# VH-VL binders against q0atu2: the designs that were tried, part 73

Target 1, 119 residues: q0atu2
Amino acid sequence: MLDKKARIRTSREYRNVFEKGKRLSGRFLIIYYVENALDNNRFGFITNKKIGMAVIRNRIKRQLRAIVREYQGQVKNKHDIVLVARAGIGKSSFEGMEKDYIAIMKKAGLFARNANKID

## First folded at step 19 (VH-VL)

Design vj1
Fold by OpenDDE, fold request of step 20:
Structure vj1 (fold): chain C 119 residues (1-119), chain A 121 residues (1-121), chain B 108 residues (1-108)
Amino acid sequence: as target 1 above (119 residues)
Amino acid sequence: QVQLVQSGAEVKKPGASVKVSCKASGYEFTDYYMHWAKQAPGQGLEWIGEINPDWGDDNYNQKFQGRVTMTRDTSISTAYMELSRLRSDDTAVYYCARAKYYWTFDAFDIWGQGTLVTVSS
Amino acid sequence: QIVLTQSPGTLSLSPGERATLSCRASQSVSSKYLYWYQQKPGQAPRLWIYDASSRATGIPDRFSGSGSGTDFTLTISRLEPEDFATYYCQQYESSPYTFGQGTKLEIK
């Protein structure tokens, strides 16, 4: 699980990302990202019933957190990033979701230049 | 119909704990933050805290920090606020209220009917 | 925290009159994070104005919100009997999301 300091926790923080952030859409994920005034990155997640039933949603939540944790150290600092799960994500594999995350984050230029796990 | 229905009035002694429930219906429970507010008799509104029903992330007013715990049960679309170590000045009507936090943004557009908590020895 | 101070504490007016309620913030609040609520005795508050100047669903156009920075105003052009209540401003600029102490609009 992501550390509390690495998560967007308040409604106001989420609003800030959606109101001021840039948007990029992948196959399974949409990301909103904006610079923050902190020394660390914070991640938020939007999952809704469009994803599927509770079992599916719980799986997706777990997998999203796992992916974010795996690549967290390679993300440029000082960003608030919200991941929005798209409807089709419920039928995706972990690998597919991971590839989508990497692709969209690369497109956003959010990975550090010395990142090595994204190739 | 969108509504928040809170649990009934409570009478507690000082030092006890109270847990108020707020059941949501008519909308997707996890799509809104659930907020709680306090209103002492004849006084104004005071924000207590908020919780993300989808992930369980919470944020409390420092005034209540250490005594308040917000939780939720998504299976029954119910949010809970527990206040411990009750004292007389905790006597108040407590409200839950939802707030949209993505796509569109509203503050507290739907409120529960309120729960009176009376703390007396 | 941001402190919201409302004035006056009590406003006594008659139906048909114009009401002006003030909300002053201790620091700047973006208009999109300033809200007003109406509350009548024995009832829960009800969202009245959002984004400082937008009326919530079902709110009559005799109500108008205005202001920016630290000074916000709720105006009722012509008071109706059902408008007599307590009005609270609230900021969503930063946590904690504080309320003003309220202005009680009572019938003269």
Scores: ipSAE 0.931, ipTM 0.963, lowest interface PAE 0.5, mean pLDDT 96
Fold by OpenDDE, look of step 19:
Structure vj1 (fold): chain C 119 residues (1-119), chain A 121 residues (1-121), chain B 108 residues (1-108)
Amino acid sequence: as target 1 above (119 residues)
Amino acid sequence: QVQLVQSGAEVKKPGASVKVSCKASGYEFTDYYMHWAKQAPGQGLEWIGEINPDWGDDNYNQKFQGRVTMTRDTSISTAYMELSRLRSDDTAVYYCARAKYYWTFDAFDIWGQGTLVTVSS
Amino acid sequence: QIVLTQSPGTLSLSPGERATLSCRASQSVSSKYLYWYQQKPGQAPRLWIYDASSRATGIPDRFSGSGSGTDFTLTISRLEPEDFATYYCQQYESSPYTFGQGTKLEIK
């Protein structure tokens, strides 16, 4: 899983992202992102009941963590980013979810210039 | 009907540990942070900490760090607060309270009924 | 941490009178992050005012919250017998999410 310092942990931190951040919607994900005053990025996740039952949510949570971790080093620094899972994500493949993540992050301009794992 | 129901009163000796439970019903347990507050007899409210029931991330008041542990069991919509190395000044009523953390934002809009913890030798 | 200081500690008034409760913060708090709670003896606190000036569900309009920056006020225009309780302000600006020490509103 993501390092403790790489996670949004407090309710106030989440609130800050939602109140001040920019919003972009993908097919399966919505991202809220805002600059922070740190040297590192922090990620948060919203996986509510809309995406399915507990088994589905747990799977999606694991997959989202895996995706974020895989591309973590390629994301521009000093950002708080919250990923909100959309209702249709439960029917998505991992590859589909990953593609959606990459697409939405590119659209947000959050990948570093030298990112090499993104198409 | 939204409610938080806490475990019953506890009597402990100094140095012992206590674990208070808070069962949520009537709403999605994982959609709200669970907070805990302390109220000593005749005193005000003191914030102890919070936990994200969905991901398990916690944040504690420094005053309680090292002695408090917050956990949750999502399968039964229950949050737990454990306080260790108890001392007399830990005698208080402990409350759990929920707070929305995305889309809409409230503070502690629903509270448990409180759990009295008495620490005496 | 942000310290909230409420005044007065005890306020003795009669039904029908106007009550003014103050909450001062040690540093600036956004109105969005200032809350008031009511607590009666033997009961859990109840959310009363949110966003400094918005009444929670079911709260009578005789209650009003105001203020910004470091100074916030809870006002009760005409006290009813059921209004006598302890009121706490709370900030959600930053962790720890501290409470004021409370103002006890008692019957004169």
Scores: ipSAE 0.919, ipTM 0.959, lowest interface PAE 0.5, mean pLDDT 95
Fold by ESMFold2, fold request of step 20:
Structure vj1 (fold): chain C 119 residues (1-119), chain A 121 residues (1-121), chain B 108 residues (1-108)
Amino acid sequence: as target 1 above (119 residues)
Amino acid sequence: QVQLVQSGAEVKKPGASVKVSCKASGYEFTDYYMHWAKQAPGQGLEWIGEINPDWGDDNYNQKFQGRVTMTRDTSISTAYMELSRLRSDDTAVYYCARAKYYWTFDAFDIWGQGTLVTVSS
Amino acid sequence: QIVLTQSPGTLSLSPGERATLSCRASQSVSSKYLYWYQQKPGQAPRLWIYDASSRATGIPDRFSGSGSGTDFTLTISRLEPEDFATYYCQQYESSPYTFGQGTKLEIK
């Protein structure tokens, strides 16, 4: 799937997820998620200044993007999902973030039981 | 102290491009989508598009799709709008405006001072 | 896209009078996503009313917003000289986030 199609692109779409969506917290991440009217999923990110200075924030952004891309084929279609980085995420490892993401996505019921491999 | 300061007026020929800057100060640049609007002389406001300043995702009014490009540089808290293949009806004042997209208020509460772009032969 | 139609186009009144400005949407707009702006010549627009009825910081009590669905109104109970300007409504319900054409409130 193209990166653009898998992204929340508009401010109104972000607001919709926060207004209408369900919330689940993990150790490093919070997800907000809501069904959309598309045939695909879209992901958004909130990585505010509280997670660290520019070098740390850029590392977190790269790692979150990589984690979402790695597991996107396992996510049930028709959802808008916003990942909110919690304060202190800068102290996490990639593996810690990944584990946290998997756990909260499973708890939310967002992983498909027969997920396809990612292309 | 919160403000958006835009680049100065520009005069262009048809077919050229213009790039307008919008520098933010007094707030966290990445907390607010940057929006751009057009106001032709004596006319109302027309929304052009928006950009996520943190992640760079953009969304344009279809009327401008293919001619507008929005970018930003977070290191200097500056957003840009480039309009290409200029026509005489692109003569207008162009405004930037911010809107928060999570947690708090989401109206265009702060606007830049406007940039006059004149397109003439 | 949602079209916002403002009426009247120009409203000529004197200080002390009551002004009523209309904004009609082509589709339903949640009150949370209907805004009003004031603009004076040579200046940028300023946020005036948000959420259809809430005054922005520092906006006098003589301004009130009302309405829902497709029909929204900005009312000024007693005009002051500083209130003569152009007023725009905007919807943020759906992209593109359109503005109305404006109502110019001018001194009679």
Scores: ipSAE 0.859, ipTM 0.926, lowest interface PAE 0.6, mean pLDDT 91
Fold by ESMFold2, fold request of step 20:
Structure vj1 (fold): chain C 119 residues (1-119), chain A 121 residues (1-121), chain B 108 residues (1-108)
Amino acid sequence: as target 1 above (119 residues)
Amino acid sequence: QVQLVQSGAEVKKPGASVKVSCKASGYEFTDYYMHWAKQAPGQGLEWIGEINPDWGDDNYNQKFQGRVTMTRDTSISTAYMELSRLRSDDTAVYYCARAKYYWTFDAFDIWGQGTLVTVSS
Amino acid sequence: QIVLTQSPGTLSLSPGERATLSCRASQSVSSKYLYWYQQKPGQAPRLWIYDASSRATGIPDRFSGSGSGTDFTLTISRLEPEDFATYYCQQYESSPYTFGQGTKLEIK
């Protein structure tokens, strides 16, 4: 569940992640991440107009929400994480986005090693 | 040009609700958080809250939690602030203002013209 | 929450004089998150100074902002008739993003 406590809710919190966070790029996603002072993670999203028109953007938003929700229990706690959708993400499949997310989160050291989809 | 245009003045009874609109033009609506502020007659500015226009995440000043709801419709680049269970001390001008939350400057650089809400019996 | 206290509440001066407006924060505020606004009666506030010391577009160089930590100042080196207004500081360091109560700069 990606409820209010697991969301970056304030503009200041978004700015903090971009100012202080580390950045890693994948094929379809960029993540920015920084340690927070909470006992949980918070997720934010940048899905601006450059990724496509409304139908494409809405699909990407639904799919990113679903991916983050599916793996949030495997993410090490105490992080604020912003996912930035790259311009080409509209041409990706759900599985392509999911694999990209897993790879980039593992590279960041934010995932436990047993986060494979195909176990 | 970049502008925020708010809905017109409202007169309400105590206990009612009011919904103020703020229509954006001249910029990409989803790039800026929308903020709302209150200014009672002859008084200073009080921040009410903010909403992410793309994802809808909101954050309210504790003073207004439980009575304020912020929403938006990205298809018409419009933000809304609803204040319920109105009291006489809610009589004020209500402003919307934008702030960039990624890549660029994030001050309240553009404000709406204000909406007077009068609460009287 | 961070409380911003502006002083004086009202400042009565004549055109040509120097004005100094104070904003004191209850907790430290990064200069990047301290802003000043000008407001005239019947109008919306206008962004005047951002990042404590940077003038917004079109703001005359007689306006300068300074300060850090908990003490911030807006200075007008030589008052013009159009400068008589109310000035608010705001912090964007942490939610709620509070304003000071304002300094009314009025003609003597």
Scores: ipSAE 0.855, ipTM 0.924, lowest interface PAE 0.6, mean pLDDT 92
Fold by ESMFold2, look of step 19:
Order: C-alpha cells, then sequence, then structure tokens
Structure vj1 (fold): chain C 119 residues (1-119), chain A 121 residues (1-121), chain B 108 residues (1-108)
C-alpha cells in the first residue's frame, strides 16, 4: 500500500488539486495534478458508485493502488495527483488500466516517455 | 432525506474509551469527508478531525492526536470516532458533519444530532 | 494553526435592530474557505453562510456576509425573533479547520 506520506489525506488537499490542478483524460482515467510544496508526491483517488457495484469498485481500487505503487518511482517529485476512475473502468482489464495510466502520465509530463510495465 | 444519525448518549469513567457512530442516509457516503467536532457544555465548537469515507485516510487536530481514531464502514454508510483515555474535560456533545471534497466544495452542510458523552467517576 | 476570534462575545439587541458580528483570523483566510454557522440551544449547528458571503439554501437575504483576508463580518439588517442564536465562524483554509468561539446574539 502507498505510504501515508504518499497519500492525499485531507479534504482541503483534494480541493486544492481540483481547484488549481491541470486535468488530462484517458480512456479509463482522468488525472488532476498540481505542484506541491513538499519533496515528494501524493496520490489521491476518486472511485464513486458510477463505476459499479461494491465488488467491482473494490477490485478497481485494489488495481489502481497497485498500478500507482508500481510506477511511483518514475513519477517526477513535488506533485499532488488525483486519479478519477471513469464510469467505464469497471469493464477494463488490469493491463488496459495500466496502459492508460502510463500514457496519460507521459502526456502530463509526469513520467518518462519510455515507462512501461516493469521489465 | 439527507441525514446523519449518531449513536446514543454515553456515560464513562476516567481512563475508559468511547466509540461514537454516525450513520449516513440519503446521499452517496463516499462523496463527502466525514468530520467530527466537540462542544463542551456551554462552550464553542472544536474540530477533532476528518476521514476520507472511501479510502480511509484520516487527519486529526494535534490536540487529539494519539487519543482519537476515526474509522468507517462503507457497506453500512457509517463513520466512527473513538476517543481513548477519557478525562473529565472530554465531557461534551460530539457531532459528525459532512463536507464534499471534489467537483463541488460544500461547507459542513449536514450535521448529526450530536452524542453526549459524560465522563465522571 | 489559524485562530478565529469572534466579537463581541455576547450581543444584546431588540428585534428590528441591525446586528454586526465580527470574525478575525490570526492569518489570512481565502474568502471561499470562511463559513458561518447558526446554533440554537439543544440543536446541532446549521450552515448559514459559505464562501464568506454566500447564503446557504433557505437563508433570508437579511443575512449578509462580507470580508476578506483576516477580517470577516456577518450582518443582519433587521433582526427577527428567530435570529437570536449563537453564530460561529469557521475557516477551512488549513487543517485544523478551526471555529471561532462564537457570538451569542440575545434578545434585549
Amino acid sequence: as target 1 above (119 residues)
Amino acid sequence: QVQLVQSGAEVKKPGASVKVSCKASGYEFTDYYMHWAKQAPGQGLEWIGEINPDWGDDNYNQKFQGRVTMTRDTSISTAYMELSRLRSDDTAVYYCARAKYYWTFDAFDIWGQGTLVTVSS
Amino acid sequence: QIVLTQSPGTLSLSPGERATLSCRASQSVSSKYLYWYQQKPGQAPRLWIYDASSRATGIPDRFSGSGSGTDFTLTISRLEPEDFATYYCQQYESSPYTFGQGTKLEIK
């Protein structure tokens, strides 16, 4: 699981990302991101009921957490990043979500362009 | 209707713990952070802390750090606040209140009815 | 943390009068993160003003909020009997999201 310091913990921090952050949309995900005043990144997640029933929502939550954890070392520091699951994400595969995450993070300039699943 | 319904009054001895529940209905529980506040008899409001309803991330007022634990159970749309090592100045009404944290950013627009906790020997 | 100081502590007025309630912050608070609540005895607080100046749903237009930075004001242009209560300001600028100590508006 992501360390507490790598999580957006407060409601005010979430509001800041939506208020001041840039937005990019992918197939399954939307990211909002903004520079922070820390030496590290923080990640937040929005997985509302529109993505599916509880069992599907819980699967998506586990998979998103795993994807972010796997690639967090490749993310440029000093950013607060919120991942918003789009309504259609419940029908996606893990690999589809992962590909979407990599692509959108590269487009945002938060990732190296050659980032892929770990070799 | 949108409401927050809290558990009933508690009488506790110094050194004990209390766990107050706050059941949400009429809205999507995971859209709103749950906050808790204290109001001692005849006194003002004091913010205790907040919890992310979906992911469980918490954040506490330093005054209560180490004695307060906030949890929730999304399957029953219920938030909890546990206060340990109770002392006489913990006698108060404890409120839960919601605040939206994405898309729209509301203040504490809905409050629970309050739970009186009395600490006496 | 940001300390909110409300004045006066108690305000004694008659119906029909104008009330002015002050909330001062120990450091700057963005207007969109300054809120006001009304509370009557035995009841939970009720959101009254959000974003320093916007009335919550159903709040009469005799209530107005104003101010910025460190100085905020709640004004009631013409008091009605139902307006006598305690009013709290709250900041949501930074955690902990503190309240002022309250102004009790009581009937003279």
Scores: ipSAE 0.833, ipTM 0.916, lowest interface PAE 0.8, mean pLDDT 91

Design vj1
Fold by OpenDDE, fold request of step 20:
Structure vj1 (fold): chain C 119 residues (1-119), chain A 121 residues (1-121), chain B 108 residues (1-108)
Amino acid sequence: as target 1 above (119 residues)
Amino acid sequence: QVQLVQSGAEVKKPGASVKVSCKASGYEFTDYYMHWAKQAPGQGLEWIGEINPDWGDDNYNQKFQGRVTMTRDTSISTAYMELSRLRSDDTAVYYCARAKYYWTFDAFDIWGQGTLVTVSS
Amino acid sequence: QIVLTQSPGTLSLSPGERATLSCRASQSVSSKYLYWYQQKPGQAPRLWIYDASSRATGIPDRFSGSGSGTDFTLTISRLEPEDFATYYCQQYESSPYTFGQGTKLEIK
């Protein structure tokens, strides 16, 4: 769903974000973010077994991609951002997850100044 | 018992395709990138590519770009590497290997037993 | 891509001797991204050294890794018969994650 250019694709890229990035925790999500040398943002996702069985994980994955896609145009450029799904996310609603994403991204200062959809 | 078990040896003709499987057990399949390496007879190791088993994102060595396709079936914890338009110099043992990519990091700490692919007329 | 050059190509020694294997990178590699593997004939490679100087699980202390920047070394203080194999260095600094061409440690 996300463009290939907007995704963290390699293990080394993930590793870089975890090793060098800043960490912020929300209710359902943890984000790791670091500046990159590109003109675009890249997003990665960690959805391990702690969030639930395959059906739950698949739902969460779809929802996370949808949320990121919805707001990606309002995120400051030149960032690699990894979203880590927390254990309780499986019990969250889409709206709750979206709210958490917006809150944590705001806290990180990753939204552009002219971002309107996040208000 | 963490292990990677690969499919059996293959014999192919030039121009054909081969698909090698790598089944993971003893660990969470999606928590590690799956890598593939090539080793021609009597030669060293060559990295082919990697795939994120959870999301399907892949990254290939440009040398194999256009001929290699990596996929996975998470329901059976199995990764696949398909190599097309085979030629004689594709004759080699192919290995899968896992690599941790978050929280803790490592390179190829577990390897499959290897799959011999022979390409000959 | 980063090219790793190992030397020597073949090292012939006797049990009890000291072995020194070199791995030179075409550009700087962080120690945390330098690995060594051991491979014996007919077997898959096995992780031997990680982070340039840390021994993998079960690896004897006669093995030691060192180095930084572009020069890395694997040392075996006193060779045992089971140590004779081919050793490969590998970098995880950047894709493609290249290997050295290997050093074959054979018995004299």
Scores: ipSAE 0.931, ipTM 0.962, lowest interface PAE 0.4, mean pLDDT 96

